VH-VL binders against StAR-related lipid transfer protein 5 (STARD5). Designs and how they scored, part 6

Target 1, 213 residues: StAR-related lipid transfer protein 5 (STARD5), of Bos taurus (Bovine) (a1a4m6)
Amino acid sequence: MDLATAAQVSEAVAEKMLQYRRDKSGWKICREGNGVSVSWRPSVEFPGNLYKGEGIVNGTPEQVWDCVKPLAGTLRAQWDENVNSFEIIESLTDTLLFSRTTTPSAVMKLISPRDFVDLILVRTYEDGTISSNAANVEHPSCPPNPAYVRGFNHPCGCFCEPLPGEPNKTSLVTFFQTDLSGYLPQSVVDSFFPRSMAGFYANLEKAVKKFFG
Short names: E, the ipSAE of ESMFold2; O, the ipSAE of OpenDDE; V2, 0.75 times the mean of E and O plus 0.25 times the DockQ between their complexes.

## First folded at step 1 (VH-VL)

Design t05 (framework fv_tocilizumab)
Fold by ESMFold2-Fast, scan of step 1:
Structure t05 (fold): chain C 213 residues (1-213), chain A 122 residues (1-122), chain B 107 residues (1-107)
Amino acid sequence: as target 1 above (213 residues)
Amino acid sequence: QVQLQESGPGLVRPSQTLSLTCTVSGGSISSGYSWSWVRQPPGRGLEWIGYIYYSGSTTYNPSLKSRVTMLRDTSKNQFSLRLSSVTAADTAVYYCARDLEYYDSSGYLDYWGQGSLVTVSS
Amino acid sequence: DIQMTQSPSSLSASVGDRVTITCRASQSISSYLNWYQQKPGKAPKLLIYAASSLQSGVPSRFSGSGSGTDFTFTISSLQPEDIATYYCQQSYSTPWTFGQGTKVEIK
């Protein structure tokens, strides 16, 4: 995929992410506690669900972004138990790249290791919000690998938003819209994401404190 | 405290549709749990009918799947069971229950309604 | 479907006795096995989940063990209020299936 096509695709994904963020309707809360809410709605992209996580993290937007950005060589893989690695396949610009992510086995080995090939756009908004905007793509350098089940991310990512008057706090809104593929029982899939997202926020809070004090 | 309460007709004619509603209080049916129906014929054991997940996804016992429908009404915090083409073999106490699925455990039923006896008779 | 075979069908024991009930699955279910207590005229009550995890509020005299195909439920010191029928249930694969029940009576 050339730069012009990648830019068009990624901008469409970013616009869809903004629509998810702004749309207050249709969300059903599936988990709430410790200042974190996880909500869902049926996906229009695939036969599954779109999940939204919301929580306040004690750290600046830049500190939180440094912990959550889904990029190779960053802090994310050091603390996030749901990620084994991030690899840059190809950088088109300083904010637009093709990436491969691998995940460990999960749920008593019922969920085999997955890999995901995504086009990722990083955007910074006028209010200081930093976002990741990702969706699955095919890349000739990353055909399916028999050691992994190829999964597919539909528009997904996060928003690290500053809180007016609270410079050491960040509103973190995350969106997961993942087709895990394979032959998983639907009950396992439906239980996995709400718990995984709540755990993500708890582990992130500890990571920001560990890396930034 | 989570409480579940079954309601619906206690007498159904053969060939008709059995319809029951479960009203949940003290918790939301839109929380990350599934919600199940289980039945028990007089003097016999327990048979799982199916569940509906907070997403609206349903899973039914294959032995009953052609006759079973489960629905939810999130505005009333209720879920319901419809069982079509009933016979005397469908006479049972019907329970609704909360069904939890997680990494370390799935399909355990932690809160139950009191049960509603449905008799299939002419 | 996974078949659950429960043994014995009934037993009588004295207050203070150790009571053991077994449950066998027709195929491996890992640790996805739950135990329920049902008193006459009442709904079942969850006692043990994930083979060995005690449900909140359940007395510590109840315990579970096992994995794969063979599971055991134990009451370490039987009390009068424990008179009930006990059921195992697998949650490894739908449909969820129950054992036929074990009736526990005090002699």
Scores: ipSAE 0.000, ipTM 0.435, lowest interface PAE 17.2, mean pLDDT 86

Design t06 (framework fv_tocilizumab)
Fold by ESMFold2-Fast, scan of step 1:
Structure t06 (fold): chain C 213 residues (1-213), chain A 120 residues (1-120), chain B 107 residues (1-107)
Amino acid sequence: as target 1 above (213 residues)
Amino acid sequence: QVQLQESGPGLVRPSQTLSLTCTVSGYSISSGHYWSWVRQPPGRGLEWIGYIYHSGSTTYNPSLKSRVTMLRDTSKNQFSLRLSSVTAADTAVYYCARGKYSYGYKLDYWGQGSLVTVSS
Amino acid sequence: DIQMTQSPSSLSASVGDRVTITCRASQDISNYLNWYQQKPGKAPKLLIYDASNLETGVPSRFSGSGSGTDFTFTISSLQPEDIATYYCQQYDNLPLTFGQGTKVEIK
């Protein structure tokens, strides 16, 4: 994929992410606690769900972004139980890249390790908001590997938003829209993402304190 | 050890464009933070000009926004300030600085400063 | 823009004296205020952030306090190397704005 095509595809993904962020309709709350809410709606991208996590993290936008960013130097794999490795396959620009992420087994080995190949665009907005915008893509350097089940991210990522008057707090809105692939019981899939998203926020809070506190 | 160093012409004629570069060592400008410019007219206080975020996004002081452009060159680990249509009021020591946290509010490392005189 | 006003504009004190300077914001800025030290011919150096937190490596004789619109910076026992101009800076809203500075001199 050339730079022009990748830019166009990633811009469309970023636009969908903005639409998810702005659209208040159709969300069903499935979990609330500890200042975090997780909601879902049926995906229009695949036969599954789009999940939205919302929470205030006690850390600056920069600190939070360093923990979640899909870029070189990320702290993500060091704290996130859902990420085993993150590798940049090819950088087209400083903010547009191809990545491969691997995940460990989950739910007592019922979900075997997955790998994901994504095109990622990082956007910074005038108000200081930083967003990651990702979707699955094929890359010739990363064909399916029999050691992993290839999963597919549909438009996903996060908005790392500063809070006016609260420089040491960050509003983090996260979107998960993942086809885990394989032959998984739907009940396992349906319970996994709400638990995983709530845990993500709790573990992120601890990570910010560990790395920057 | 993080170090910042300004460079560029010390004399600019009225109506021309002031151009300064900040070279950063000990930290990659693409890895994080808000790479900022602050100026100080002789005998006066500090004025924040703006920042370029590690991603390339910029925010400028509204008082200067129409005249300011900031760019980064990640291969050289540098970021630059351009200020157009200068007048004598733009005579100042110009500092580059690293800003941590929201909007780069915590300016923790500074260059030594470069005096730019606007004169005919 | 939020205006920051420092008082006094200058002061003279003796080594060992307690030095206090104040900073007033034109509107409530919570605790979103930093203090910098600038020695003649040098770049500013961050001393205090978030109104009262001492930056790493900064001597404990420096302290800050206050919230809302009124803030205080104190040097508990002035040393010769503390001769400088001190600036407050708010970060409640952009643009970042500084006070006009307080020049601290030895008698």
Scores: ipSAE 0.000, ipTM 0.428, lowest interface PAE 17.5, mean pLDDT 87

Design t07 (framework fv_tocilizumab; at its last look DockQ between E and O 0.05; V2 from the best seeds 0.00; counts 0 for: pae E 14.1 > 2, placed apart)
Fold by ESMFold2, look of step 2:
Structure t07 (fold): chain C 213 residues (1-213), chain A 119 residues (1-119), chain B 107 residues (1-107)
Amino acid sequence: as target 1 above (213 residues)
Amino acid sequence: QVQLQESGPGLVRPSQTLSLTCTVSGYSISSGYYWSWVRQPPGRGLEWIGYIYTSGSTTYNPSLKSRVTMLRDTSKNQFSLRLSSVTAADTAVYYCARSPLYDEGFDYWGQGSLVTVSS
Amino acid sequence: DIQMTQSPSSLSASVGDRVTITCRASQSISNYLNWYQQKPGKAPKLLIYGASSLQSGVPSRFSGSGSGTDFTFTISSLQPEDIATYYCQQAYSFPYTFGQGTKVEIK
């Protein structure tokens, strides 16, 4: 995919992410506690769910971003139990790139390892908010690998938002819209995402303290 | 240096369609902001009409939804309002406005355009 | 729709006075409340967002407070240029709604 096409596709994904962020209607809470809320709604992209995570993280926006960013130098694989590796396959610009992410087995090995190949756009906003915006793409350097089930990310990512007057806290809003592919019972899928998203916030809080405390 | 300017007819006959255009300078309407129309009948308060997202998706005030259409023209850096089947109750000053992300206020406004509906 | 009720509908005060305007929402809107100033013949101008955050370039004599359903806007020392109508506006849910306005005049 050339730069012009990648820019068009990634901008469309980023616009969907903004729509999800602004739309307050239609969300059903499925998990709530410890300052974190996970909500869902039916996806319009595929026969599955769009999940939203919301939480305040004790750390500056820069510290939190370093832990979650889908860019070179990310700390994500060092602390996130659902990320085994993160590779940059090809950078088109410093904010537009192709990545491959691998995941470990999960749910007592019922979910075997997956890999994901995504086109990623990072945006920076005037108020200091940084967003990641990702969706599935095919890339010649990443054909299906028999060691993994190839997953499919529909528009997903996060908004890493400063809190006015609270420079040592960050609002992190996440959107997760993933087809894990392969044969899995729907009840396993429906329980996995809310639990893993809640665990993500708990582990992120610990990671920020560990790396920047 | 972001500026918004409304343009369109100042007089519209009842039952016709009111059509206004907002021209934006100093900022691209394709960036991560929401672009709105707000109106104010003479001597009365403000009413939000709706906005168009960066993606082109729209959200309208339910009270007006059946009569409202909003569009973008990114090549001219403009967004527009159409309000059909107007009556005297639609006489108002119409403002275009920008809102930033995260449900904050309208930080830039046009100067307003009075539209009078009369025969 | 979330109804926004301002009080008072009008007031008059002397230069230097503290002016207080209240805004009540018909249901909780957390801190998603904005305050605007509208001078005669002009477009509204955002003064306060997120209930208490001062917009860039706005004089520090303007302030806001509150959360949930009850909000307060204050001018600590009224100036001649503050003659205007002030509006609150909720940004919590669609449709976004405004209070009916408070006209501020100088005695």
Scores: ipSAE 0.006, ipTM 0.469, lowest interface PAE 14.1, mean pLDDT 88
Fold by ESMFold2-Fast, scan of step 1:
Structure t07 (fold): chain C 213 residues (1-213), chain A 119 residues (1-119), chain B 107 residues (1-107)
Amino acid sequence: as target 1 above (213 residues)
Amino acid sequence: QVQLQESGPGLVRPSQTLSLTCTVSGYSISSGYYWSWVRQPPGRGLEWIGYIYTSGSTTYNPSLKSRVTMLRDTSKNQFSLRLSSVTAADTAVYYCARSPLYDEGFDYWGQGSLVTVSS
Amino acid sequence: DIQMTQSPSSLSASVGDRVTITCRASQSISNYLNWYQQKPGKAPKLLIYGASSLQSGVPSRFSGSGSGTDFTFTISSLQPEDIATYYCQQAYSFPYTFGQGTKVEIK
């Protein structure tokens, strides 16, 4: 994929992410607690669900972004139990890259390790919001690996939003839209994302305090 | 400071295409915001026409969608509105406006351009 | 489309009075409601976003409240420069829709 094509594709993904954030209708709450809300709606991208997480994190937008950015060599793999590693396959620009992510087994090993190959765009908005915008892509350097089940992210990522008047707090909105692939019981799939997203926010709060407190 | 300014013909004949341009200064239209057109018929309320995003992607009010086209010109830092097959009902002040993603209101507006549809 | 209805359509008050206007949505919009001020011959100006957040540079006498379907906008002490038409606008779903406006006049 050349730079022009990758830029076009990633801009379309970023636009879908903005639509998800702006479209407040149709969300069904599936989990609430500890200041975190997880909701879902049917995906139009694949036969599954789009999940949205919302919560306030005690940290500046820059501190929160440093903990959540889905990039190699960052803090996220150190604290996020849902991720094992990030690898940069190819960097097209400072903000546009191909990445491979691996995940550990989950739900008492009922979900085996997955890997994901994505095109990722990092976008900063005038209001100070920092976002990641990712979707699956094929890359010649990352064929299927027998140690992993290849999963597919449909438009996904996050928004680290500043709160006016509260510089040490961040509104974090996350979107997960993942085809785990394989032959998994639907009940396992449906329970996995709400639990993992709630846990993500709790672990993130601890990580920000550990690395920046 | 961000400023928006509408320009274009103030008189359009019925059945013709209304064409307006919004010139933006103090901010690049290529940076993550939505750029909208909103109109107001004389003595009446506000109607959102649609927006164009930095990529050129557009969303239009369904009531006007068949007649509306929005375009951007990043080299001139402008975006434009074309409304086809106009009638007297399209007589209005046309505003361009910016909507930030964070607070979701229209935070900057042009001064407005009156377009009269008359023979 | 979500229909926005304001009341009253017009009101007359004295300088220093507390003025309230209401906005009702035809379905729940959570807190995704904005308020604008429009003076004759001028573009609308954003005063309140997210139902209750005061826009930067806007005087503290303006405030908003409400959630779901019912919203209130208040001017705590009406000034001569506040004479204008006020509009609510939902930002919950597309298309964005506005109320019909409330004209605020001096007695």
Scores: ipSAE 0.011, ipTM 0.507, lowest interface PAE 9.7, mean pLDDT 87
Fold by OpenDDE, look of step 2:
Structure t07 (fold): chain C 213 residues (1-213), chain A 119 residues (1-119), chain B 107 residues (1-107)
Amino acid sequence: as target 1 above (213 residues)
Amino acid sequence: QVQLQESGPGLVRPSQTLSLTCTVSGYSISSGYYWSWVRQPPGRGLEWIGYIYTSGSTTYNPSLKSRVTMLRDTSKNQFSLRLSSVTAADTAVYYCARSPLYDEGFDYWGQGSLVTVSS
Amino acid sequence: DIQMTQSPSSLSASVGDRVTITCRASQSISNYLNWYQQKPGKAPKLLIYGASSLQSGVPSRFSGSGSGTDFTFTISSLQPEDIATYYCQQAYSFPYTFGQGTKVEIK
């Protein structure tokens, strides 16, 4: 995939992310607690669900971003239980890159390790919002590895949004619609994401405190 | 306040299908959580039958999978259990229950409904 | 299936006594263990989840500990209202399975 195509694809992904962010209808709250709300609705991208996480994280948008940004050598792999590693396959620009993410086994070891190859666009907005916008792609330099089941992220990512009057807090909105692939009962998949997302926020809070508190 | 209530026939003949409905109040089954059925034969322990997730996805006990069907009716805020080809061994108090997470147990239970399998 | 074995099957203790129930899993279940209290003619009540987390509204005299295969449920000071059968339940893998129960009585 060349730069022009990647840019076009990533822009489309970013637009979808914005649409998800703005669309307040159809969401069902499936998990709520500790200041975090996880909602879901049927995905239009694949035969699965789109999940939305919403929560306030103690930390500046930059601090929170530093913890969540899906890039190699970042803090994410140090605290996120669902991430073993981030690898940069190819960097097209400072804000557009191909990445490989690996995950450990999950859900009572019913979900074997996965890897995800994504095109990621990092976007900063005038209001101070920082977002990641990712979707699965194929990359010649990253063929499937038998040690991992290749999963597929449909348009997903996060919005680190400033809170007016509260510079040390961040509104973090996340979207996930992941095809884990492999043979997995849908019930297992459905069980995984709400808990995973809630855990994500909980661990993120701890991480920000640890690294920046 | 979340409340669960089982309803259905208390007597089922052998080889017939046991049918129970759990009516939930105080929380929408379409919003989230796991909705399970658990049974307890008289004087015996507990057996998990299966659950239906908020999405409608189901997971059944393998020992009962071939005979179990769980459905939900979001319009009525109900979920149901069907157990086919019943025998005397299926005589039990049947509970419906809610789980907030798959690994955090059953936090709300119905009162239970005794179903007796007898000719 | 994962087998859950409780010990003892029954016990009798005095009010104020420390009561301990153990639950052993046939294989490691990490901390995916829940404890329930069931009184006669009633549905089970969740007391402990995740091996050691106290369910909301449950008295602090109830506690749980353990990981892997061996777990312990404790009533620090037995009360008359604690007469019940207690069950452990693993949530590590499907199907969920319960221990056979421990009947707790007051002397």
Scores: ipSAE 0.015, ipTM 0.599, lowest interface PAE 6.7, mean pLDDT 92
ESMFold2 (binder alone), look of step 2: mean pLDDT 94; pTM 0.956

Design t08 (framework fv_tocilizumab; at its last look DockQ between E and O 0.94; V2 from the best seeds 0.00; counts 0 for: pae E 3.2 > 2)
Fold by ESMFold2-Fast, scan of step 1:
Structure t08 (fold): chain C 213 residues (1-213), chain A 119 residues (1-119), chain B 107 residues (1-107)
Amino acid sequence: as target 1 above (213 residues)
Amino acid sequence: QVQLQESGPGLVRPSQTLSLTCTVSGYSISSGYSWSWVRQPPGRGLEWIGYIYYSGSTTYNPSLKSRVTMLRDTSKNQFSLRLSSVTAADTAVYYCARLEVTTVYFDYWGQGSLVTVSS
Amino acid sequence: DIQMTQSPSSLSASVGDRVTITCRASQDISSYLNWYQQKPGKAPKLLIYAASSLQSGVPSRFSGSGSGTDFTFTISSLQPEDIATYYCQQSYSTPYTFGQGTKVEIK
């Protein structure tokens, strides 16, 4: 894609992310504990679910962002059990890029390794919130690879929000909207995301302490 | 149902500015999509002119960029095309169209407005 | 700019025939290719997007395939109402460009 086309795609994705964040209706809690809430609602983007994770992480917004940003060469792949690697395919700007993500097998190898090709936009808002905003795209350099099942992210990402008066804490809101593709039992898919998102927050707390504590 | 309707003068003199308006019903132009102009000279193929994203940012065909301006009037739910310094080569049917931005395709089109550039 | 070349420029076929039109891009555009139908005096109508996705409300006799640089549009059983000019369009990079069109007529 050229910059103009990619910018419009990514801006539309970022606006959907803001809508997900602002809309408080229709969320069904599927997992809760240790200060973390995971909820879902039916997706309007594909025949599946939009998942929302909410929790407060003990770390500055910059420390949390360094751990969660879905970019190559970052800390994320070192601690996130649901990610094997991030590769930058092409950077259009400092905040807009094409990325390929690979994931390991999961659920006793019932979920084979996936790869995802996404356009990612990083935005900083006036209140100091940093967000990642991603959605699937096709890139000529990354056709389907027989070693992986190609998955598709519908608008997804996170918001790392400063907490006024608490500079060493961050409110982290995450959105997962993933088509895993392939032939998977629906019960496996439905149990995977709530468990993985709760684990994500627990592992993130440990990672921030390990890398910055 | 979403509908687009072009309006504007059907005759423009050489060297003047061609001005067309597209009125949209059934969807707010400030709520999403890119709003586009595509033209077709008589008996010829289609040429994309440009779009204005719902936020107001614009992208124009480089071949026309120096002469093209697109604007939004969100209160009237309209977007417009201005093409300056017209010549006979600008004689065409002008279509407005909605561009779906994530998969990138034109899904709704106006019926087209013929603009003839002649003295 | 990405150049789109269609083949053939025109064709005549009988009702019930299988009609195939091809479109070639001057560079790899992945699956960012759309197909439109234009009847005389009318605006273009989207039939296929993302190379192979059928637009809602479009008859199943229309299909698309291909990726990269070579794409195919097929009408499995030509009907009288299918008399039209068909255009491919790349949506990979601005300026968005169209093929020159293929005129389909019934014998």
Scores: ipSAE 0.588, ipTM 0.854, lowest interface PAE 2.5, mean pLDDT 92
Fold by OpenDDE, look of step 4:
Structure t08 (fold): chain C 213 residues (1-213), chain A 119 residues (1-119), chain B 107 residues (1-107)
Amino acid sequence: as target 1 above (213 residues)
Amino acid sequence: QVQLQESGPGLVRPSQTLSLTCTVSGYSISSGYSWSWVRQPPGRGLEWIGYIYYSGSTTYNPSLKSRVTMLRDTSKNQFSLRLSSVTAADTAVYYCARLEVTTVYFDYWGQGSLVTVSS
Amino acid sequence: DIQMTQSPSSLSASVGDRVTITCRASQDISSYLNWYQQKPGKAPKLLIYAASSLQSGVPSRFSGSGSGTDFTFTISSLQPEDIATYYCQQSYSTPYTFGQGTKVEIK
């Protein structure tokens, strides 16, 4: 995929992410605790759910971003238990890249390992907010691997937002709407994501302390 | 229902500028998609000319880039094609079409407008 | 530019016959391949997108398959209304390019 096409596709993804971020309607809280709130609503992208995570992470926006950023040398694979590997397949620019993410089995092996191929756009906003904007794509250099079930991320990502007056804290908003594919009961999927997202925030908090504390 | 309709002169003299307008109904051109021009010389295949993204950015076929300009008028829900320095080789049926931006296919087309380049 | 080569350039078959058209890309384009039908004097009509996805409202006798460089378009049972020229089109990279077309006629 050339830069022009990738840029335009990713821009559309970023716009959808902003819409998700701005839309306060229709969300149902499914998990709340330890300063993290997970909510969901039906996705308009696929017959599944869109999940939203909200929480404050101790660390500067830059520190938090360094832990979650999908760029070369990312720390995410080191702390995120839901990520086995993160590979940059191709980098078109410093903010636009193709990636492959692999996940371990989950939910007592009910969910076999998945891999995800995504186009990711990193966007920086004037207010200091940094966002990742990802959606599934195909890439010739990364065909399906029988060792993994190919999953599909619909527009997803995160917003690392500065908190006025609190430079050492970051508002982190995450969105996930993932088609795990395969033959999985919806109940398993629905129970997995809220727990996974809550765990993500908890582990991220620990990671920031570890790397920057 | 999304509809596209081309309009403009059917005859252009050599070295002049070909100008066409596509009027879209049933969908706002600023709400999504890429809005494209594709041409087809008589008895020949299809050639993509370029598109204007719903955000306003443009992408042109490199073979025509130096001569192509695409604009939009969101108030009229129209987008246009200008092709400068035309020759007989630019004689074709010109189609405007909507291009889906994620899976990238042309799902809606205008009926086409024949433009003949002749002295 | 990515070149798309269709085969055959033309074919004639009987009503009810299975028709197969192939399209080859000059490089790997994954599944970024679409098929269009164009009847005389009409604009192209999208039939298949993403190599194998049937466009809404298109009869099920039309199908597509393939990935990478080799793609196949199939009409399971040719109907009189299927007389047209069919085009493949890659959407992997700009400039988006079309095959030269395959003219389908009925004997």
Scores: ipSAE 0.873, ipTM 0.931, lowest interface PAE 0.5, mean pLDDT 96
Fold by ESMFold2, look of step 5:
Structure t08 (fold): chain C 213 residues (1-213), chain A 119 residues (1-119), chain B 107 residues (1-107)
Amino acid sequence: as target 1 above (213 residues)
Amino acid sequence: QVQLQESGPGLVRPSQTLSLTCTVSGYSISSGYSWSWVRQPPGRGLEWIGYIYYSGSTTYNPSLKSRVTMLRDTSKNQFSLRLSSVTAADTAVYYCARLEVTTVYFDYWGQGSLVTVSS
Amino acid sequence: DIQMTQSPSSLSASVGDRVTITCRASQDISSYLNWYQQKPGKAPKLLIYAASSLQSGVPSRFSGSGSGTDFTFTISSLQPEDIATYYCQQSYSTPYTFGQGTKVEIK
């Protein structure tokens, strides 16, 4: 994929992410606790749900970003129980790249391991917010692999936001719209994402303390 | 619902500038997609000319880029093609088309406008 | 530029026949291949995108398959209204390029 095509596709994804972040309507809370809320609404991208996670993480925006960034040097696979591996397939720029992520089995092996191939754009904003913006893409170096069920990420990512006046805290807003594909009961899928998102925040809190003290 | 319509002169003299306008109805050209020109010389295949992304950025076919300018007028919901220094080789049916940007395909096309370059 | 080569350049078939057209890319384009139908005097019409996804409103007798460099377009049972020229087009990288076309006629 050339830079022009990837830039066009990734900027469209980033604009959808901004729309989700700014739209306050239509969200229904489905899980709450430990300083984290998970909300959902029907996806307009596919016949599934868009999930939003919101939480304050004890750490500077830079520390939190180092733990979640989908870029070279990320700590993500070291602590995130839903990420077995993260690899950069190809970088077009420092902030526009192709990645492959693998996940472990889940829900007592009812959910087989998945791999995801995504186009990723990282953006920065005036207020110091950094966003990751990702969506499914195909790449010749990553054809389907029978060891995995190929998943499909619709526009997803996070906003890593400074809190004014609180330099040691970070607001992290996450969005997930994932088609896990394969033969899964919808009730399993609908319970899995909120639980996994809540666990993500708990593990991130621990990771920031572990890596940055 | 979405419709694209080409307009402009059907005859252009050699060395002059070919100028076409695409009028879009049913969707705002500044709200999404890329907006493209594609041409087809008589009896030949299709050639992509370029697009304007909804934010205003342009990308042109390298074979034409020295002669091509694309602009938009969002108040009229129009985008345009200018091709300078035309020759007989630029005689073609010119289509405007909407480019869907998720997996990249042309989903809506205008009817086409034949432009003949002749003295 | 990525070159797209279609085979055959033309064919004749009877109503009800299965029709197959192939398209070869000069490099690996994954599944970023689209198929269009064009009738005389008309604009192209999208039939298949992403190699195998059927556009909304397109009859199910049309299908596509393939990945990488070799792609196939099939009409399972040719109908009189399917008389047209068919084009493949890659959307992997700019400049976006089309095959030379395959003209389909009835015997």
Scores: ipSAE 0.463, ipTM 0.819, lowest interface PAE 3.2, mean pLDDT 92
ESMFold2, look of step 2: ipSAE 0.385; ipTM 0.790
ESMFold2 (binder alone), look of step 2: mean pLDDT 95; pTM 0.959
OpenDDE, look of step 2: ipSAE 0.858; ipTM 0.925
ESMFold2, look of step 4: ipSAE 0.358; ipTM 0.770
ESMFold2 (binder alone), look of step 4: mean pLDDT 95; pTM 0.959
ESMFold2 (binder alone), look of step 5: mean pLDDT 95; pTM 0.959
OpenDDE, look of step 5: ipSAE 0.555; ipTM 0.847

